# VHH binders against Formin-H (forH), part 49

Target 1, 361 residues: Formin-H (forH), of Dictyostelium discoideum (Social amoeba) (q54n00r34to394)
Amino acid sequence: VSLNEIIDLDREFELLLDKLAIEDPIKRKQMQSLPDISKRTLLEQNKADIYRTVKHKGPIESFADVKSVISSINTKHVPIDIIKTLRIHLNTADRDWIQSFLDNDGVQPILNILKRLERNKNRKRKEHSILQWECTRCIAALMKIKIGMEYIASFPQTTNLMVLCLDTPLIKAKTLVLELLAAIAVTDRGHGAVLTSMIYHKEVKKEITRYFNLVQSLKIEKNAEYLTTCMSFINCIISSPSDLPSRIEIRKAFLNLKILKYIENLRADYNEDKNLLTQLDVFEEELSTDEQLNSQQGTQIGIEDLFSQISSRVTGTPSQQELITLMTHFQRMSSSNLGLGVWTLYNALANQLEDELKIHP
Below, E stands for the ipSAE of ESMFold2; O stands for the ipSAE of OpenDDE; V2 stands for 0.75 times the mean of E and O plus 0.25 times the DockQ between their complexes.

## First folded at step 19 (VHH)

Design h07 (from h01 with W59Y Y104W; framework vhh_sonelokimab_d1; at its last look DockQ between E and O 0.16; V2 from the best seeds 0.00; counts 0 for: pae E 10.9 > 2, placed apart)
Fold by OpenDDE, look of step 19:
Structure h07 (fold): chain B 361 residues (1-361), chain A 124 residues (1-124)
Amino acid sequence: as target 1 above (361 residues)
Amino acid sequence: DVQLVESGGGLVQPGGSLRLSCAASGFTFSDYWVGWFRQAPGKEREFIGAISGSEGRTYYADSEKGRFTISRDNSKNTLYLQMNSLRPEDTAVYYCAADRLVGWSLKSSDYEYWGQGTLVTVSS
C-alpha cells in the first residue's frame, strides 16, 4: 500500500474504533487523540488480513534469509546502509518473515546498536544520530503489525533503550520515539512497560524526578509537531489506566513539575496550531473530569492533599499570589469569631462561581 | 581497568546464612546497575537480583524473593548479597555483574562487566 494513498486517517480510525467496539466516550476521545503514527499503526495491525503482500520485486532479494540478515546486523560495526536496508525490508516483509525475525532474536542486535551508541555518547557524531534514527525506524516498522507490537511491548529492554533515544538532537527522531511510546502505552501490557522505562530514564539520566526532562522539553523546544507529540504521549500515559486513582497519581507527577504553567504558555504561543491545542484541551478536560469523578466518589481527599494539588497548579503562575492572599485570609478568618458562618459564606460564593462556570465553560 | 571481585563464598550448612561482597574498581560505581548471578554445575547462569546505581532500587528473580537481599555501598564501591536459609540447591558459583544501561533486564548477556565468581557450597 503506497504511503501516498491520501487515506483519510481520521475517518478510517473512527471506523476502527467502531469495529473494536470502543463505546466509552472517554476512551474513544483518548484514542482519537493519539499521534497519527499510532493511529496508523493500529490501523495496520487490524488490517493485516487485507494487506496482500504486494511482492514488491525490490532489489532486496538478498534479505530472504532471516538468519543471514540477523547475522549481518549482529556485529560490532554495522554500516548505516545495512540498517537502512533492514528498515526497508521490515516495512515490506510479510508476517511470516517478521515472525521468524522475532523468533530468531532479530531485535536484539538492533538494541545492541542503540546501547553501544548510548555508551559512546561522548562521540557526538552526526553519523551516530542517523544510525540511532534508522534503528528506531526499524522498531517502528516492526510495530506496524500486532506480533511486533506485542513483542516490543513485552520486552522491557526495548522500551528502555527507546526512552534513551529521547535525548537525540534529531527532532524527527525524538518525535518518532514519543509516537511509538505513546502507541505502546495504550496497549494492555505496554502501559506498565512505558512507566517502568520512564523510571529507568530517571535513573540513567539522573533526573531530579520522573518525567523532568520531558516536561522541560515543553518549555525549551519550539517544534510544534514535537510539542504536540509530547503532549499526546503525556495524555496517553495518564489516561490509559481505567482506575481513577492511577490516573490521578500519574497526573500528579506532571502537575508537580508545573506542567500547567507550560500548557498555558504553549496555548498562548501556539494559538493557531489546532493539533497542539487539541492535546492541551485533552489534558485540561481530563484533569477536570477526573477531579469531578473524584469528588463524586466521596474519596475524602485530605485537606493537605487538596492544598498540595492547588499549590502545584498555581505555583509559578500569576495565580500564586492570589492563592497566598486567599490562604492568608482563610488563616485569619479561621481564628475569627465568625465561626462556621465564614465558611458558609465562602461556600456560597464557591457555588456561585461553579454556576458561572457552567454557563461559561 | 574495570574489575569486579567477589568474596565471601565458602562452605555453609543447610539453613545457614552467608553474605557475599563484590568490590568494584575502575569505573564510577554509583552510575552502574549491579547485580548477582549464579551458575550451578551443569546449569545455565541464572539471575538473582540487581540494584540501580544512584537510587538503589532493587529487583529480584521471583524464585529468590524474600530469601536474598541485595544492597550496595557506593562510598565503598561494594555490592552485597545477603543469603538466608540456604539450601543444597543454592550451591553454585556466584557472580557479580555491572552495566550502566541494563535496567530491569534479567539477561546475563545484557551486563557488560563480570567478576570471576565465588563458590558457595551448601552441604551438611
Scores: ipSAE 0.785, ipTM 0.915, lowest interface PAE 0.7, mean pLDDT 87
Fold by ESMFold2, look of step 19:
Structure h07 (fold): chain B 361 residues (1-361), chain A 124 residues (1-124)
Amino acid sequence: as target 1 above (361 residues)
Amino acid sequence: DVQLVESGGGLVQPGGSLRLSCAASGFTFSDYWVGWFRQAPGKEREFIGAISGSEGRTYYADSEKGRFTISRDNSKNTLYLQMNSLRPEDTAVYYCAADRLVGWSLKSSDYEYWGQGTLVTVSS
């Protein structure tokens, strides 16, 4: 045995002790006194073999090498057990490990798995959904800390691939995806990316209009947690902009899809679910508040837009016939020789009624 | 309508440098992830690296770290590959590829658009 081989073995073994986080001086001295054959055996057993490390589901220190972990997922084929192990580690890793994972592009292999699952029509549906679920949970783990959230929100391919997962039959995966998209949407950089991803979903999945499948899910799905999360997401993307025109524009898409009828049905079907009812209340209260603000600030809202908004709210309710009757009166009087005077009188009566309702509710 | 056209290939001596270009047309270049692959005779296409659209983040295969540099000029719709310290084993047909949805990927089948390739030969 040459002196260079002895020196190299001691250096390699010292590195192994560092990798295993054996810092107790007594234990380190004891380990360094092992016979050379024992040291070589330990080195062979503890080579950075990512497949062996992942299969063992070993100690947290076996995941200390960020590049080894990323190599295990940066391949053409990634077993589900490797992704599950990664998910667990991402939920327990410290900030420095997560920063290193992000710096070494660890998110991209996760996104590549989602892309391949979307394109693979021959894979079993259950396996497909489980992989999507675990990849989404990995993204969720990264988003729990600020550096991960900022990275994900600045990375628009993430929102595009996540939104395509909304078609999964696995309800808890759909629910998690909406929760994560809502978290992204409240950030300055993420709101536009989420809105754009819904356009992307429409184009890839051949939706009739943006948000069509999302609104239809309020009728189709029966899981209360999902329904609450879906309404929370809708409320979030509407309310995140600080400017009134943006909120009105986003909300208009949902009103045109008749979301108020779905809300009415949800109130009836889930009349004792406090969490869902709260989200339904938020939608309607913010609609009412923004209508009031628009009326006070609004001068150049078009007459067609106003009628569309009113019609969307009352269609399919008992108020619909009363609105038709009122509009028929307006139609009769629209050609009156009184001209502007007719509309001035209608406005005066409406203002007086509204004033009286403030005094005598 | 979508076109990717590589240029800049040729014969170069070992230790030399070469800059490849990929001209893109028919799509909004800044929206796409673009990258380089190469294929030596009798081998499968090998990922070299990729660069993101508007954010300019670069990703390289482990084997190419330090010798190759990817850049893009969105004003000219052009992707570049600067190759330094070339070796005979770098002899291959070099392809550019683009994909809108998935960023970089080792798997060539994940990319929707491809160029025709440009031959790089490293020999005395």
Scores: ipSAE 0.000, ipTM 0.380, lowest interface PAE 10.9, mean pLDDT 80
ESMFold2 (binder alone), look of step 19: mean pLDDT 80; pTM 0.810

Design h08 (from h01 with S30D; framework vhh_sonelokimab_d1; at its last look DockQ between E and O 0.32; V2 from the best seeds 0.00; counts 0 for: pae E 4.9 > 2)
Fold by OpenDDE, look of step 19:
Structure h08 (fold): chain B 361 residues (1-361), chain A 124 residues (1-124)
Amino acid sequence: as target 1 above (361 residues)
Amino acid sequence: DVQLVESGGGLVQPGGSLRLSCAASGFTFDDYWVGWFRQAPGKEREFIGAISGSEGRTWYADSEKGRFTISRDNSKNTLYLQMNSLRPEDTAVYYCAADRLVGYSLKSSDYEYWGQGTLVTVSS
């Protein structure tokens, strides 16, 4: 069954949303605004055995073949053709083969290639871009099934290296990376991974602020598909959290980067592009909705919400362990009759630290 | 060429302290994550801690938290590992590692550059 079957993607995706019992209109709209590749990925992940399109069994079907393939790509010099072959196979391989591939650390060699490419930025740009593109497509192929998606979302290095591909000159590759990241971001575990990777990106690229290059790309890039995908990604990472404070905080980072100005410009320049306009509308509507909700919900942030915010900020960072240590300590204190005095001391220390931060911003 | 040279290893008594140094050449710390690893005889290489390049953020393995401190001197392009309250189980070859892209990984395989190591022996 040629990939070209005019699957009414939107219709199928709506059915999927119904099946998943996604009733929240905001969430539904967010999901509907996903890039096509993300929708397809989700559909594939949730397709029961019924849609087993007779996937042409790739040439490499045996367990022995999996190891051989991994060995072939686990070299310092990997020909592009081998990666292309891998891509093709990954797109047609059955679940068991992919599982075997994952179990044998098949993803790591791909990541190593990406890492090497990033290290050698000064070499002939075109061949490197193609290899990077093919590696990204391999990752995309793995993400088509649930086990692959879960693996990718749970392996921090993967998303970290993916975000580094955002600076590739190949527009198709940039677009794909954003699509994949968007797909990851809407998963339960993937959202944190993507946020962490954006922090990583800031450090590696020495950005002034998180998301800086991404937002600047809205200003610089002229490709409508890329812009649409970029906005879709932004919408996904903002809207994925269920708690209002988290959404507000993530959005605030983008607002501080003057994204609204760029949105205004895009609306003017691309007034006939329905896909892009949809993403722009989603951003503005969600902003408005959350502002309204925030105004209605009194200023009392619950303890759980505060924790969620802090957790989201520190997950995947060096501060995560420190937070865990502190929380463990808090747990111990809460179970002790001496707890009240300790809390008072802690608050005193916290206040002192805040004062110090005011002096040394 | 990137080069890392560890120094400061030696024999120390239990409960003692030791400061290791790692002199880097061919790159600046601002561009790299730099970390300390150790490998005891018959054991796998294990992560101790690292420091980020641009922000100088430090993180440690849970097992070493509080006893070991990582610092750097940018003017000397040198990384330090202050080890306190040393124990016999701390006996190992200590390695300095550097990588531009490793981020917060604890895996030794993710680091590109390595020193030759310095031996630390904790014995009475």
Scores: ipSAE 0.482, ipTM 0.787, lowest interface PAE 1.2, mean pLDDT 86
Fold by ESMFold2, look of step 19:
Structure h08 (fold): chain B 361 residues (1-361), chain A 124 residues (1-124)
Amino acid sequence: as target 1 above (361 residues)
Amino acid sequence: DVQLVESGGGLVQPGGSLRLSCAASGFTFDDYWVGWFRQAPGKEREFIGAISGSEGRTWYADSEKGRFTISRDNSKNTLYLQMNSLRPEDTAVYYCAADRLVGYSLKSSDYEYWGQGTLVTVSS
């Protein structure tokens, strides 16, 4: 009996109490005090009763029959309560049921709901967000099982429709979508699917450039859990490739969007949020590590690209004024009669300084 | 309301070339992914390739191995398929399709709008 099995039992029992409409705090405490074997017995007995009740009073006839469940959700108008019921069942279904659900294209009705929400913007925005939230939670339930994760990672239509949900004002839905996309991005085949889905997001939403809305959300949103998850997602898509050129290319898109300025602002605004600060540190540490590796590989960079990278790090920080002063010296000396000698001297001094800093960091 | 009309099909010799057109109307062409499918006698409808609306990105089925080129002219609301080095097995009815949300899917069931098709016959 593991700690996770104990936590799962308590969570499922709380859900049972909710389904049975047992809301009296005294009665809920009494039920929570039951031995684990009694809770399991009640869950099993009421699983059948819940299924009979849903069949009798709703359009879902039986949760045991995969084709019946899919038929119930494969309609033009799916009530949100039915999607909530599906979510709960997907979280409790065994592997064989999930495999059958996937084999019978059960994900497609969920995707069709997301597609209809995107095609019809007349619908009230709050109800859109709740449907997006529940559909995303259904996908999350599928991803808890290996076969579901493999299905999602190999089917970009799912990730395409998930990224469109990032425009929702419901912060819990945005956060969950990014959490799921990060989990997909860590896999070999899923990384490419997530990157492709961000291109798809740009194309459907007419973004100026890929990741623009994502980076802007670091300023707009005020929820620390979201901000941490968003930075974790960004770190995942940058760091997942094993090859240095791929990591540099992906990171360049964020540096060009001035993400380092957003990171500095987040450090100031959330200076005691350990989880967020850790993700900000990961971004900057991975950047430094890859710059060191890039120097060891001897890859060539153009002068324009190098200055752009320096500017993106320094703009908006106290170091900006010092860099401008230094560049003014370079500008004045660039027309010097010493010519190459000036640059040779600056290089020698810079190398000496860097060597000293390595000895005495 | 929405209409897709293919043209340019006909009879060609093996090794020849042919350019198909698909004229679109009734929707904002620039917002749609558009693509080409074909169906040979007795076979299922097969994805050839598609092109995005905003980025002009193309992707192709492995089967043509670089012989076909897809392009679009958004000012004329027209999708094109350039076919080179034609073989008898390329004989099929060729369809254009469009969808706003299909993205990079290769599945015909993901496309909302379809043309009626144009016949291409490759024979001596």
Scores: ipSAE 0.228, ipTM 0.659, lowest interface PAE 4.9, mean pLDDT 81
ESMFold2 (binder alone), look of step 19: mean pLDDT 78; pTM 0.804

## First folded at step 20 (VHH; framework vhh_sonelokimab_d1)

Design j01 (from h01 with E55G G56D; at its last look DockQ between E and O 0.42; V2 from the best seeds 0.00; counts 0 for: pae E 6.9 > 2)
Fold by OpenDDE, look of step 20:
Structure j01 (fold): chain B 361 residues (1-361), chain A 124 residues (1-124)
Amino acid sequence: as target 1 above (361 residues)
Amino acid sequence: DVQLVESGGGLVQPGGSLRLSCAASGFTFSDYWVGWFRQAPGKEREFIGAISGSGDRTWYADSEKGRFTISRDNSKNTLYLQMNSLRPEDTAVYYCAADRLVGYSLKSSDYEYWGQGTLVTVSS
């Protein structure tokens, strides 16, 4: 990506922020720190021209029929070339074609491929990683348009399987997945989806705590671009909620994983990498800002106290099940108009449980 | 061989409660998401809910409005469905399903393993 392209993207994105009347400097800065793919996605979603009925004849006449395409990928053994071709087509297809693809459940075969790959992970074949990457790129292509993004964000299995792709040995693929997840996370419905998928990741990968593998990647990975993307993703999921308690709770999970220590190390090791440093700065600045805000609002909304009390009472007791049930209800409510508020409570409760389990294994 | 065996079905009066069980064998139960589906005569199979391997996460269909509760006992390799306030519309064959990766999916096609089902009849 040429410097000029980056500059152009940033400029265009600034204009978008203006258009969206994002006047809060903090929010604006947060938005500016988004991964490029997220910025592009947002730009595309807000471009009136997305509705350009440009009858883009897909490069391959054979891909004109959506059903045929879906049928071709809805097999147990899908050649990589077919998926590559699909990717190419998805990147150039018009809105109507994409809509038809979505309407005919075209995403499901892609997910099925991903699922199969995950099931067969013990067979570390380079070919599998490539196929996984190509599938991810197909999803990326779909996300370029609003209807695709909305579909992806609303379909839990998509984000669930995406997060599992974070374990790929391909650094580019990992980076892409994080970028896509970040893009989803900044959407109204997508933030919850990503959080849910991270919980899913914890369960499936049997992480000790939520985000554990992600934060560990900051310690073990050496690729600056990937590290930057990791931090960007983290910043996105923390900063996306408008309410302070939600941000604090999400951030707390990362703080508990000693992310500040890793940030310190990254600053030392990558002191010349402007992109990474920017993301690190964002994290620290937002942390500071929210701490200040929290101190000012004095609203001891004792939710923490409440959950602490509940936890203390239920830990090691049969009431643990009831607590789980409560969490289930919060999860259900999270899909309601209560939205982020419910998630805040849910996360707080979940974190408390995790903490207790650590103390009392 | 993977096996899921549902039990606990039967005749219940409207407003009554019933607890279904699903006994799992042939796989590491705690590593699997497990869930409940139901299929009424002439209708499509419907998702009820699922629970994570650890039991810490559950997900339900919106239509169940809290009447149904899913739990599991990994020490017994058993999945449970507590059904309260049963209605005639709840009459169906209830199925247990399992999958490692299904997560919060509502789609039956995403589950790898299935039981034979148990019939629940809600009738006065």
Scores: ipSAE 0.708, ipTM 0.871, lowest interface PAE 0.8, mean pLDDT 84
Fold by ESMFold2, look of step 20:
Structure j01 (fold): chain B 361 residues (1-361), chain A 124 residues (1-124)
Amino acid sequence: as target 1 above (361 residues)
Amino acid sequence: DVQLVESGGGLVQPGGSLRLSCAASGFTFSDYWVGWFRQAPGKEREFIGAISGSGDRTWYADSEKGRFTISRDNSKNTLYLQMNSLRPEDTAVYYCAADRLVGYSLKSSDYEYWGQGTLVTVSS
């Protein structure tokens, strides 16, 4: 039995007229004679009130007063049932209610709960993880509405506290956080906020380098939905800048963490997962495209950067030992008294080989 | 037992320099983001600048860029503020503040721990 099977359009509209205090019999008759699409439109504009009428029994008996709702969550200890009720209401509230909630700083108490949970020395409690989960779902509900998304993307502490939730043991919460961060990262204002929040994560969690825990999770976690979402997030933060230097700089952090080895392992372990394979392909195709564009612009590449790129592609493949042998020859010949002549000969042989491979693949 | 204690305040002539210190105890200093605020008579507490727990990132109020330098020494559990080219408008009580989770916030309400302040007077 669904809520839709219970609802009668005319009965719902009568309840709306009661809520709006339209008591004049003539005016009520006029409004009840409106076309069904007009009635549905008015009901959708006020759907939070309809849901609230049906669900008055929660711990918060009225959500009409935004200040009262904010006061109930802006306390030292907030019961989880209040946060669950808030989550449900945020998913059903109209735009005007959400605007008022944002204007009265309603997001800050949610963030304060997340902040207090991070300050607790015993972060392993099940109740803490569930409360983090519900707070994250409240943020997700706000982001379903355009004004909520724009506010969250411009509110600097939100992404900071969201990235700290990435250390939760709940894989669903971890996945949701990455989905939300990716959505924020594609906005003009939100991309920089997400990147800055990953620096913040490194500082607070004492990571070796930015993104270290994120890349390690590609090996540790076995949930395909998480892995797909994690790679999608990585692709989003790399690809969002329109300028090549920014994309190269962001991607370099992941290449230095040897993400290409993780990608190879994921291809082997999840070779039938279309969604994950697509995200792995996007990473490598964008890398290849940007490398070609970089070469065409005549950008000077450093020898260390070039070695790093080669190493990241060869390590863990059958070619690794042959490359090591070749590099040993280069090392020995680098001190040769032939000088430039050695490298000219190596280049000539390499060009000849590459020409032969074009003819005989 | 968390303590933040500012020192180095005093009277200085316009155009002069002054270095403030903030000694921290009772917590792992390197875990905390630390910053400087000031409050002139009859005014609200104003953000000056802050530095990350590792010391790798600093940020400043726009009006103070170039004149003030914030630094930290995690081996001595001390935060510093170097103030140059001082003006009479810089006269205020200077506070240090610390928080583990504040990030890049400029808001004084986001900092958990505060010192008692040190007075800086810039006058001829």
Scores: ipSAE 0.113, ipTM 0.620, lowest interface PAE 6.9, mean pLDDT 81
ESMFold2 (binder alone), look of step 20: mean pLDDT 80; pTM 0.814

